VH-VL binders against CheF taxis protein family member MJ1615. Designs and how they scored, part 37

Target 1, 255 residues: CheF taxis protein family member MJ1615, of Methanocaldococcus jannaschii (q59010)
Amino acid sequence: MIDKSSEIARFSGKGILITPKTLEKPLLKWEKLEIILYKDKIVFEFVDKTIEVGVEDIEDVGAELPKKVIDIAKSTLEDITYHSSIIIKSKEFGNVMVGFAPETSIYGKAPIDNFLRKLFYILLNKKEVKILYNAGENSENTKWENGFLTFIKKRIKDGLVTKIEYRLVVEILDNEDSKIYDIFSNIKDVEIEEKDVDGEIEPVLKILQVKDGKDIISYLYTKDKKVRLFILRYMVILLDYKYIGILRYLQETVE
Below, E stands for the ipSAE of ESMFold2; O stands for the ipSAE of OpenDDE; V2 stands for 0.75 times the mean of E and O plus 0.25 times the DockQ between their complexes.

## First folded at step 13 (VH-VL; framework fv_acimtamig)

Design q5 (from p8 with light chain S51T S55E; at its last look DockQ between E and O 0.60; V2 from the best seeds 0.70)
Fold by ESMFold2, look of step 13:
Structure q5 (fold): chain C 255 residues (1-255), chain A 123 residues (1-123), chain B 106 residues (1-106)
Amino acid sequence: as target 1 above (255 residues)
Amino acid sequence: QVQLVQSGAEVKKPGESLKVSCKASGYTFTGYYMHWVRQAPGQGLEWMGIINPSGGKTYYAQKFQGRVTMTRDTSTSTVYMELSSLRSEDTAVYYCARGYREDTYGLYYFDYWGQGTLVTVSS
Amino acid sequence: SYVLTQPSSVSVAPGQTATISCGGHNIGTKSVHWYQQRPGQSPVLVIYEDTERPEGIPERFSGSNSGNTATLTISGTQAMDEADYYCQVWESYTYVFGGGTKLTVL
């Protein structure tokens, strides 16, 4: 019903293809890269090589670049103050990391973040979740609600200037009235813990919010572990929620 | 009250250079980008480039690479644009324009403009 | 390079609604800004981020953006609205203007 060949977003800049094999090469270097995002696929256009995968083959976003890759940029006087990465599962090359940086740093991190906002929309929108909202520390007597991730439009006023933002939330539709849980704002802490979800012990996100001096503890479950990873990356990269629990989990379990 | 006041009109010959100044007042000079945009007589707007007055970093439209230089003097809150090797098609009104500097979302528009400086290139 | 297409002119009677289009490939995925330039004057921002009005811009100015077309709408047009109007986006580190539309109020 939706034209899946329509270009949704494009990042132009510098990129580098990173595998164990390429890290061994004496001439590993950053080169021109275009990243083109479609509804169902993502395309990486290097100078002499094009890599195309379905969005389901995106494995991670924003993983740290290897030190050697950063050192190569510094030795060639490349400005990589702002950079990011995408890890994909390629049939031709196996799991590969694509590092990328903007053509110029004059615009700050905005060129990267604007592209990543569109990418996270594709990766997270309409993904099914279960939630225990405001369940507190003792949550065994509460029932999981079925919902999905969605994005809502916000106008953020900063003085006389309005910024337009699409913010991730959880929507519940099971009671015929749409209910929105804004669990990704006012976060004080996020932990990953095991919890009984419909008879199975599963990893869930424990999210502590503080509103008007009151603690709100919620639990978010996703069946797909990549969706859980993308939620955490979204919080760190785009919401700047860099709490020790998130960073420790990413460092010890993913990176 | 934000004001951008530019230097006066100039008449130049082909092969010379022009240098236009833009003095900013009414805001924190280093907190915003400054851009240069030109408009040939009877024509539309053409972006030339951007300078970050904090540190002086620049980025130029490809058409002007190698001919344009943008600089600033933070002590006088002034931005300069120099265009070398002038041709008759460089005859235009040259505007400075302020851009909001935000490094997370990017607010890519011009909220205040100078009065414009007419530069005429003829022999 | 990215191209924005505008009609050369639009004419309306006073009190009518004027619409000025700005065409571009996938422009609905970009943030569109609009400037008014009255004869002999500098451009003035009238719409930013597709739909937002700066302080001092009358509510009769509005904007929309979807698909391949962004639109500036001026309701209840007045003689003072006679001007050139430019749309603008950021694309690939550069600022791109449309060719401009002359609005005539007769």
Scores: ipSAE 0.734, ipTM 0.882, lowest interface PAE 1.3, mean pLDDT 89
Fold by OpenDDE, look of step 13:
Structure q5 (fold): chain C 255 residues (1-255), chain A 123 residues (1-123), chain B 106 residues (1-106)
Amino acid sequence: as target 1 above (255 residues)
Amino acid sequence: QVQLVQSGAEVKKPGESLKVSCKASGYTFTGYYMHWVRQAPGQGLEWMGIINPSGGKTYYAQKFQGRVTMTRDTSTSTVYMELSSLRSEDTAVYYCARGYREDTYGLYYFDYWGQGTLVTVSS
Amino acid sequence: SYVLTQPSSVSVAPGQTATISCGGHNIGTKSVHWYQQRPGQSPVLVIYEDTERPEGIPERFSGSNSGNTATLTISGTQAMDEADYYCQVWESYTYVFGGGTKLTVL
């Protein structure tokens, strides 16, 4: 059990605090930033300020930075090719976006992705969902199943070493055997569709996969809109599905 | 089989420069980072810097900033490390060490090492 | 700067279990890697990402990492295991090594 007070992950690099007020004024500056992730909170340590919010106050991950912010970065940072953002609800500052970039571009986006993997784990792990798996085949007999988002270890052999990758899946609560649906691999398309979920019409994720040369359609429902957003962000950022379906709209740059 | 073969031992004088080579074989050279790590006699390992697969980007430890230059020749699958303004304290075995692939989430360890190159700096 | 602390030396009888510690602030949140260096030889990766063993490394080598201490464990220690062992982490875009531990097999 991870102690709630224990550090889970850290990102070190450069960052910028973006508020509506600061965006309007030439007060934006990229500065040294440490992002510290805990089980229950996230801490942004700037040079002259620290922002601490609960994990529940994270509103978005991986949103595009405003062009102005990127332009500022170009003047102050060596390379800003790789960057990301976290939007938080702060008691002190209100809704703010924290942009962050590695200290150096030598590792590409790896420092960001590594941190975000852990962040998404905190945000998505064990979240309750409903799934309608493989609804394209025998759809008449397919029922919503209750499950949880979970991360499984995938081992990828690379010469002398085996790389461990954590992949998001849906685990079904079954009294007998744990049933796992891998609905985030081989994705061809993702859409939002309204479906009947337990007697109510709800927006659900429609995921089209290709498995063994066949199209498989599954539907994923979550009561929490933020969880849905985080799933989509996960798909874009860590699974690199940014050009398919509705995911492409998440790539729009904020003017 | 992955192999990293380094150039032979060198003797240098203070103020001179050293240049050590590391020839890689047995894998896709352009896919992996390369590092240089040195070890003074009877001392521990010290990381010097990293060069990316393309050779277009480098990052050096602060201690060596301004004195170290890492380069990469894809045509010969060879990485070079040059250290200038040598001092007696630069006497060490220098190792090239393979990092990980750039297309993977950064695994920050060294899976293969060269045989080492002893460089002695003496007056 | 981030510092990794190892004992200077550890001694073990053949067949016994050797334990080498690597201390660092919140090291449990980092990935720790271990290298073996026999006299006159290059370092060899023996554990990566806290617990993973590269192909070819004997099963008697294992690793753990929690809190402020990472540990390399060698069960059934053999004469050939006599070497210097280094822990390593990545911190602030720098690769940091411990000071090394000399393992002597008595």
Scores: ipSAE 0.724, ipTM 0.874, lowest interface PAE 0.8, mean pLDDT 91
ESMFold2 (binder alone), look of step 13: mean pLDDT 93; pTM 0.948

Design q6 (from p8 with heavy chain Y112V; at its last look DockQ between E and O 0.62; V2 from the best seeds 0.66)
Fold by OpenDDE, look of step 13:
Structure q6 (fold): chain C 255 residues (1-255), chain A 123 residues (1-123), chain B 106 residues (1-106)
Amino acid sequence: as target 1 above (255 residues)
Amino acid sequence: QVQLVQSGAEVKKPGESLKVSCKASGYTFTGYYMHWVRQAPGQGLEWMGIINPSGGKTYYAQKFQGRVTMTRDTSTSTVYMELSSLRSEDTAVYYCARGYREDTYGLYYFDVWGQGTLVTVSS
Amino acid sequence: SYVLTQPSSVSVAPGQTATISCGGHNIGTKSVHWYQQRPGQSPVLVIYEDSERPSGIPERFSGSNSGNTATLTISGTQAMDEADYYCQVWESYTYVFGGGTKLTVL
């Protein structure tokens, strides 16, 4: 049995298991779903089945649900304005998409986002990356640096309370001093570009930021395509960069 | 100063309905969720339900489903809670409590409380 | 239903440290909030998100949360700290309170 003490997060609501086969079935329906996130695995507990996969078997997060699935939800659920999905590779079911929505719309997307924040932490934290920071006007002096993705805690005062925000950043490995690049703030544009990375041409994320009224271009490279995807999904879902560059193609059609 | 001011104490009979008001001031009323929590004499706190900033959506604890109605008047910055078919067990101090802003990360706590309204249900 | 368990009462001498526990299954994965309620008064938020203090709450109040137990700690306890204390979490779209702990300052 799974040690429950290792649970990281839980989402409770409604869900639907989507496979090519199930999409053809007339009995496709949303049902009660518990999503339990651990450090090394994710568990989907439906009414009549449980799916457990490793974190490494997560293929996508926040992909758009098929229209048919949304239509079914509209007919069976009170409000499905807010929903998301996780695509997984299951040994039993193959590649499947799990759609999920809150039990009620009273909180908007918050239940989803709160869960996804922790999911992205598991997916992205400490992932190795290379960064070419501020490669615009001073590109001649800019070199690829080795680093890793990390989340930092930001405190924002909001009335009587302080809002805590975890932000994804790049931390440089070879620095005596903790050098952090905040490349996910004030983003103006995001594109994919091919660049020379250590002698090989690789696709990298080109991130255009505006800092102090100036444009800053940075490049972010990761060997893992899924990590790149998750970064992009993170930008769309949690940073709300919905209509920027390539991110617009990752948007979900709501309503 | 942020504050919630509730209506005065009430005495009701079984089968009647109560309606408690909660007037908010000192902040942007339309930005925050509002909750109702009650406390029976000598007992703990019990969450009743939530109403969203616009007042268009509510969600009630299962125990109160069908008996409770929460409404919101933006023009007066007032939230109302109506509980019908009162029972002796409904004798309690009723609190309105401010939730958090809808545009935040979904913080599920109560940072501001009203002074409470004692409702006594007796035959 | 999700249940939070608190001791019914805790006693402490002035100046000493009071510790109030809140037990719940995998509570360490949840955000725990604490409320102080003095006799005849409304609850006041004293800790939110496990360990954060609202503005105006003394530094002697602190919180922690891990495993199956959240803890409210009051260092240098004062007479004015005598109150009922409630832990609270969100679970299954419900706000759940503990049964409350009466803190007596001897």
Scores: ipSAE 0.711, ipTM 0.871, lowest interface PAE 0.9, mean pLDDT 91
Fold by ESMFold2, look of step 13:
Structure q6 (fold): chain C 255 residues (1-255), chain A 123 residues (1-123), chain B 106 residues (1-106)
Amino acid sequence: as target 1 above (255 residues)
Amino acid sequence: QVQLVQSGAEVKKPGESLKVSCKASGYTFTGYYMHWVRQAPGQGLEWMGIINPSGGKTYYAQKFQGRVTMTRDTSTSTVYMELSSLRSEDTAVYYCARGYREDTYGLYYFDVWGQGTLVTVSS
Amino acid sequence: SYVLTQPSSVSVAPGQTATISCGGHNIGTKSVHWYQQRPGQSPVLVIYEDSERPSGIPERFSGSNSGNTATLTISGTQAMDEADYYCQVWESYTYVFGGGTKLTVL
């Protein structure tokens, strides 16, 4: 692994800094942007401004850009066909949105997705969770298992080449034998439900999978509500689960 | 199976243009990117640009901006590369090379190459 | 513009292990691909995404990538492995090749 002081990933392209102050400027524009990800921080390098925050100050990923920002791109013929955003917590401005887009749209979403895959690794890897795997509707006497989020490399053979995918899974902490729960594949529904977790009523993710015609219902608890948000964003953005359950409404969080 | 077959060798004079064709077969032409890469005699590989055959969108290496044009004909599954204002340093073997369009991992490498087209630019 | 540096040549006896380096700033954060080009032939992909082998490429070909160096390793080197080898990355919307390494098998 790369240590916490070295660069993990970089996105080069176009960006726009969105605060109430910047939105009032008559010539707000998309400009050159470098986004540099480290294990413990993220840096946004605009032409004449650099913003650095710890990864703990990342508040959201992939929220919709404001209409004015889209309109600015149209008025200047700037191609932002594929774009995304990162919201950070700033001492000076509160929540600040950084919109970003690749230099060219010829590569589709791939430049964004490849950067965001590494960002979600930082945001989700080794995060502690509790899980009721394949508990079904009758989960009352099923005990929560302690685990953590991790990523595994999967090889998917496709004719002449092998496609390589990194997938989020849950690994169990308390089992002497390594146990992997693949709860993020074949998802048919995702909801948030209140459930007793070690004596406290907590919001949890209820995940319905269908595998070989069989329904699999699992419940996933995270103590940190931002980790829960990032799991949902990961499912929408990188796994393309946009139109099932609660995920259908996630893209409308930013006006 | 999958093949990229290029047009034959050419001899050019400085100031002329070259145009090389690359005919694809054995796969869905519009499902993959096409690239052009050249190799001067005794030298390494140099990427020139990319075309998306589905819409014809292109992106060129900065060195070739203003001199290179890439086009495609979906009815014949053929990509063309034209390089204008030739100089002697443009003497090279020109390759077309395929990359996956609908696979983010294939975006970054070339899995099938044409046989190459030698273009000689001399006075 | 991003630069990849390779040694110009590597010599190895048959049956021995050849290693070919590819140096670049923070190359360990990038996906590195390797091509073999035999004399008079087109390049052929032999390693992609640092260490993955396409179907039909012998298991004696392997790759690694960390820090500022990626490495192509050929174990049990055979006469047919004599070729030029190029590393390649995608960087800032462009495709960058190393200068190439001529592998000779004596």
Scores: ipSAE 0.629, ipTM 0.830, lowest interface PAE 2.0, mean pLDDT 88
ESMFold2 (binder alone), look of step 13: mean pLDDT 93; pTM 0.949

Design q7 (from p5 with light chain S51T S55E; at its last fold request DockQ between E and O 0.74; V2 from the best seeds 0.67)
Fold by ESMFold2, fold request of step 14:
Structure q7 (fold): chain C 255 residues (1-255), chain A 123 residues (1-123), chain B 106 residues (1-106)
Amino acid sequence: as target 1 above (255 residues)
Amino acid sequence: QVQLVQSGAEVKKPGESLKVSCKASGYTFTGYYMHWVRQAPGQGLEWMGIINPSGGKTYYAQKFQGRVTMTRDTSTSTVYMELSSLRSEDTAVYYCARGYVEDTYGLYYFDYWGQGTLVTVSS
Amino acid sequence: SYVLTQPSSVSVAPGQTATISCGGHNIGTKSVHWYQQRPGQSPVLVIYEDTERPEGIPERFSGSNSGNTATLTISGTQAMDEADYYCQVWESYTYVFGGGTKLTVL
């Protein structure tokens, strides 16, 4: 059992607090930032201010930074070649975006991605879903299965080096015979579609995979629309699905 | 087959600069980071900085910022480390060490090391 | 700045199990790597990513990492294992070594 007060992850680097008000100020700048992730909260430590919110108040991850913020980094010679963002609801400041970038680009995007893997784990792990796996374009004779999101550890031998990958999957609850659906690999298309989910018409993710030359169409329902957004962000940011279906509207700025 | 061969031992006076070379072979030189790590006599390991041979970008430990310069020559697969304004406490064995470039997870360790170059700063 | 703490020395009898600790705040959330340095030699990687052995490292070397402590374990310790051992992490864009542990095999 993990202690709720234990630090799960930390990102050290540069950050910028973005609100409509701060975008209007001439003194807006990138400054030192620490982001500390706990089981139930996230803390943003700027030079002279600290913002703490519960993880339930995280609204988005990886939304595109405003162009003015990118231009400020260029004009002040701050290297933000790799960057990301987190949008939060704060009691003190209302809705705010925190832009962040590593201290140096020499390590590529890995410092950001390593932190975001821990964040997406908190946001997605054990979230309840319903799935129509491999139901095809016509799903009239397929039943929804109850499940939840989880992460599985995969070991991948690459030459003489072992790489450890954590992959998001769907685990099925309703048979007591646990079954894993790997619906987040080999994705060719993602759409949102209206479907009947146990008597109600609901938006669901339609995911097209191609495995061994076969098309696999699955439908994934999440009750919470934020969980659906986080799944899509996870696909774009950590699985690097670019310009596939609706994901083209969720791209991070990549330099 | 991976080899990192460093230049020979040197004796320096305080105020001078040292420059150590590290010639890489047995792999694609621009595909891996190169690091410099030093070890004073009887002491532990101290990281000095990193260079990406593809493009030459560097990042230095704060302790050495302003005194250290790392460069590379891709035509000879060689990395150089220069440390200026030497003091007696800069007496150490200087190692080059190879690091992986891994864009997704980051593999932040040293898999191969040079033989070391003893630099003695004495007068 | 991030600090890794190792004992300065550990002594074991041949054939016994040696345990070398590496203490750090929340080190269990970081990837820990271990190097062996025999007298007069360059360091060599013996454990990476907490638990993985590079090609050529005997199975008697193992690693673990949880909470505030990472551990290098050498089972069936041999005289040739007498060396200095360093733990290392990456933290805030820098590479941080522990102070080193001299393993003596008596």
Scores: ipSAE 0.709, ipTM 0.871, lowest interface PAE 1.3, mean pLDDT 89
Fold by OpenDDE, look of step 13:
Structure q7 (fold): chain C 255 residues (1-255), chain A 123 residues (1-123), chain B 106 residues (1-106)
Amino acid sequence: as target 1 above (255 residues)
Amino acid sequence: QVQLVQSGAEVKKPGESLKVSCKASGYTFTGYYMHWVRQAPGQGLEWMGIINPSGGKTYYAQKFQGRVTMTRDTSTSTVYMELSSLRSEDTAVYYCARGYVEDTYGLYYFDYWGQGTLVTVSS
Amino acid sequence: SYVLTQPSSVSVAPGQTATISCGGHNIGTKSVHWYQQRPGQSPVLVIYEDTERPEGIPERFSGSNSGNTATLTISGTQAMDEADYYCQVWESYTYVFGGGTKLTVL
């Protein structure tokens, strides 16, 4: 068990605080930034200010930075090719976007992805979901199952070393056996559809996968809209599912 | 089998420059980062810098900024490290060490090392 | 700057378990790697990512990392295990090594 007071992850690099007010004024600058992730909170340490918010106050992850912000970065940073953002609700500053980029481009996006991997773990792990697994045209008898989002370790051999990859899955707890649905691999398409969930029409994620040469359709429901968003962001950022289904819209740059 | 073979020992005078080579074999050269780490006699390991697979990007430890230059020749699978304005304190065994490409999983370690190159700086 | 602290030396009898510590602030949140360096030889990776063992490294080598201390454990220590051992982390785009621990097999 991770102590809630213990640091989980840290990102070190450059960052920029974006508010509607600052965006209108030429006061934006990229500066040194430390992002510290805890179990219950996230801390942004700038040179002259610190922003601390609860994990529940994270509104978005990986949203595109405004063009203006990127342009500023091009003039002040070595390389802004790799960057990301976190949108938070701050009591002091309101809704703000924190853009961040590595100190150097030597590692590409790896420093960002590594940090975001842990962030998504905090945001998504053990979240309750409902799933219709393999609910294709011939699966008329498929019922919603209650489960949890969970991360499993996958070991990938690479020469003399083994890489450990954490993969998001849906775990179904059934009295004696845990059943795992890997619905985030081999994704062909992702859409949102309205489906009946326990007697109510709700938006759900429709995930089309290819397994053993066959198309498999699964539906994933969560009560929390932010969780749904984070799942989608996870797919785009860490699973590199770009330009498929609704995921392509997450790639749009805010002008 | 992965092999990193470094150039031979050198004796230098203060103010001169050293250039050590590291020839890689047994793997896809352009698939890995390369690092340089030195070790003064009887002392611990000290990281100097990193060069990316293409050789187009480098990052050096602050201590060596302005004095160190790392280069890479893909045609010969060789990485070079040049250290200028040598001092007696630069006397050390210099190692090249392999790192991973992209480091997507946060693999910030050295899996293979060269045999080391002793450089002695003396008046 | 981030600092890793190791004991200067550890002694163990053959067949006994050797334990080498590596201290660092919140090191448990970092990936710790360990290197073995025998006299006159290059360092060899023996543990990576806290607990992982490269191919060719004996099973008697193991690692753990929690809190402020990472630990390299060598069970059934052999004469050939006599070496300097270094812990290493990545911090703020720098690779940081501990000061090294000389393991003597008595």
Scores: ipSAE 0.739, ipTM 0.877, lowest interface PAE 0.8, mean pLDDT 91
ESMFold2, look of step 13: ipSAE 0.709; ipTM 0.867
ESMFold2 (binder alone), look of step 13: mean pLDDT 92; pTM 0.943
ESMFold2, fold request of step 14: ipSAE 0.647, 0.536; ipTM 0.844, 0.800
ESMFold2 (binder alone), fold request of step 14: mean pLDDT 93, 93, 93; pTM 0.947, 0.952, 0.949
OpenDDE, fold request of step 14: ipSAE 0.554, 0.525, 0.582; ipTM 0.822, 0.815, 0.828

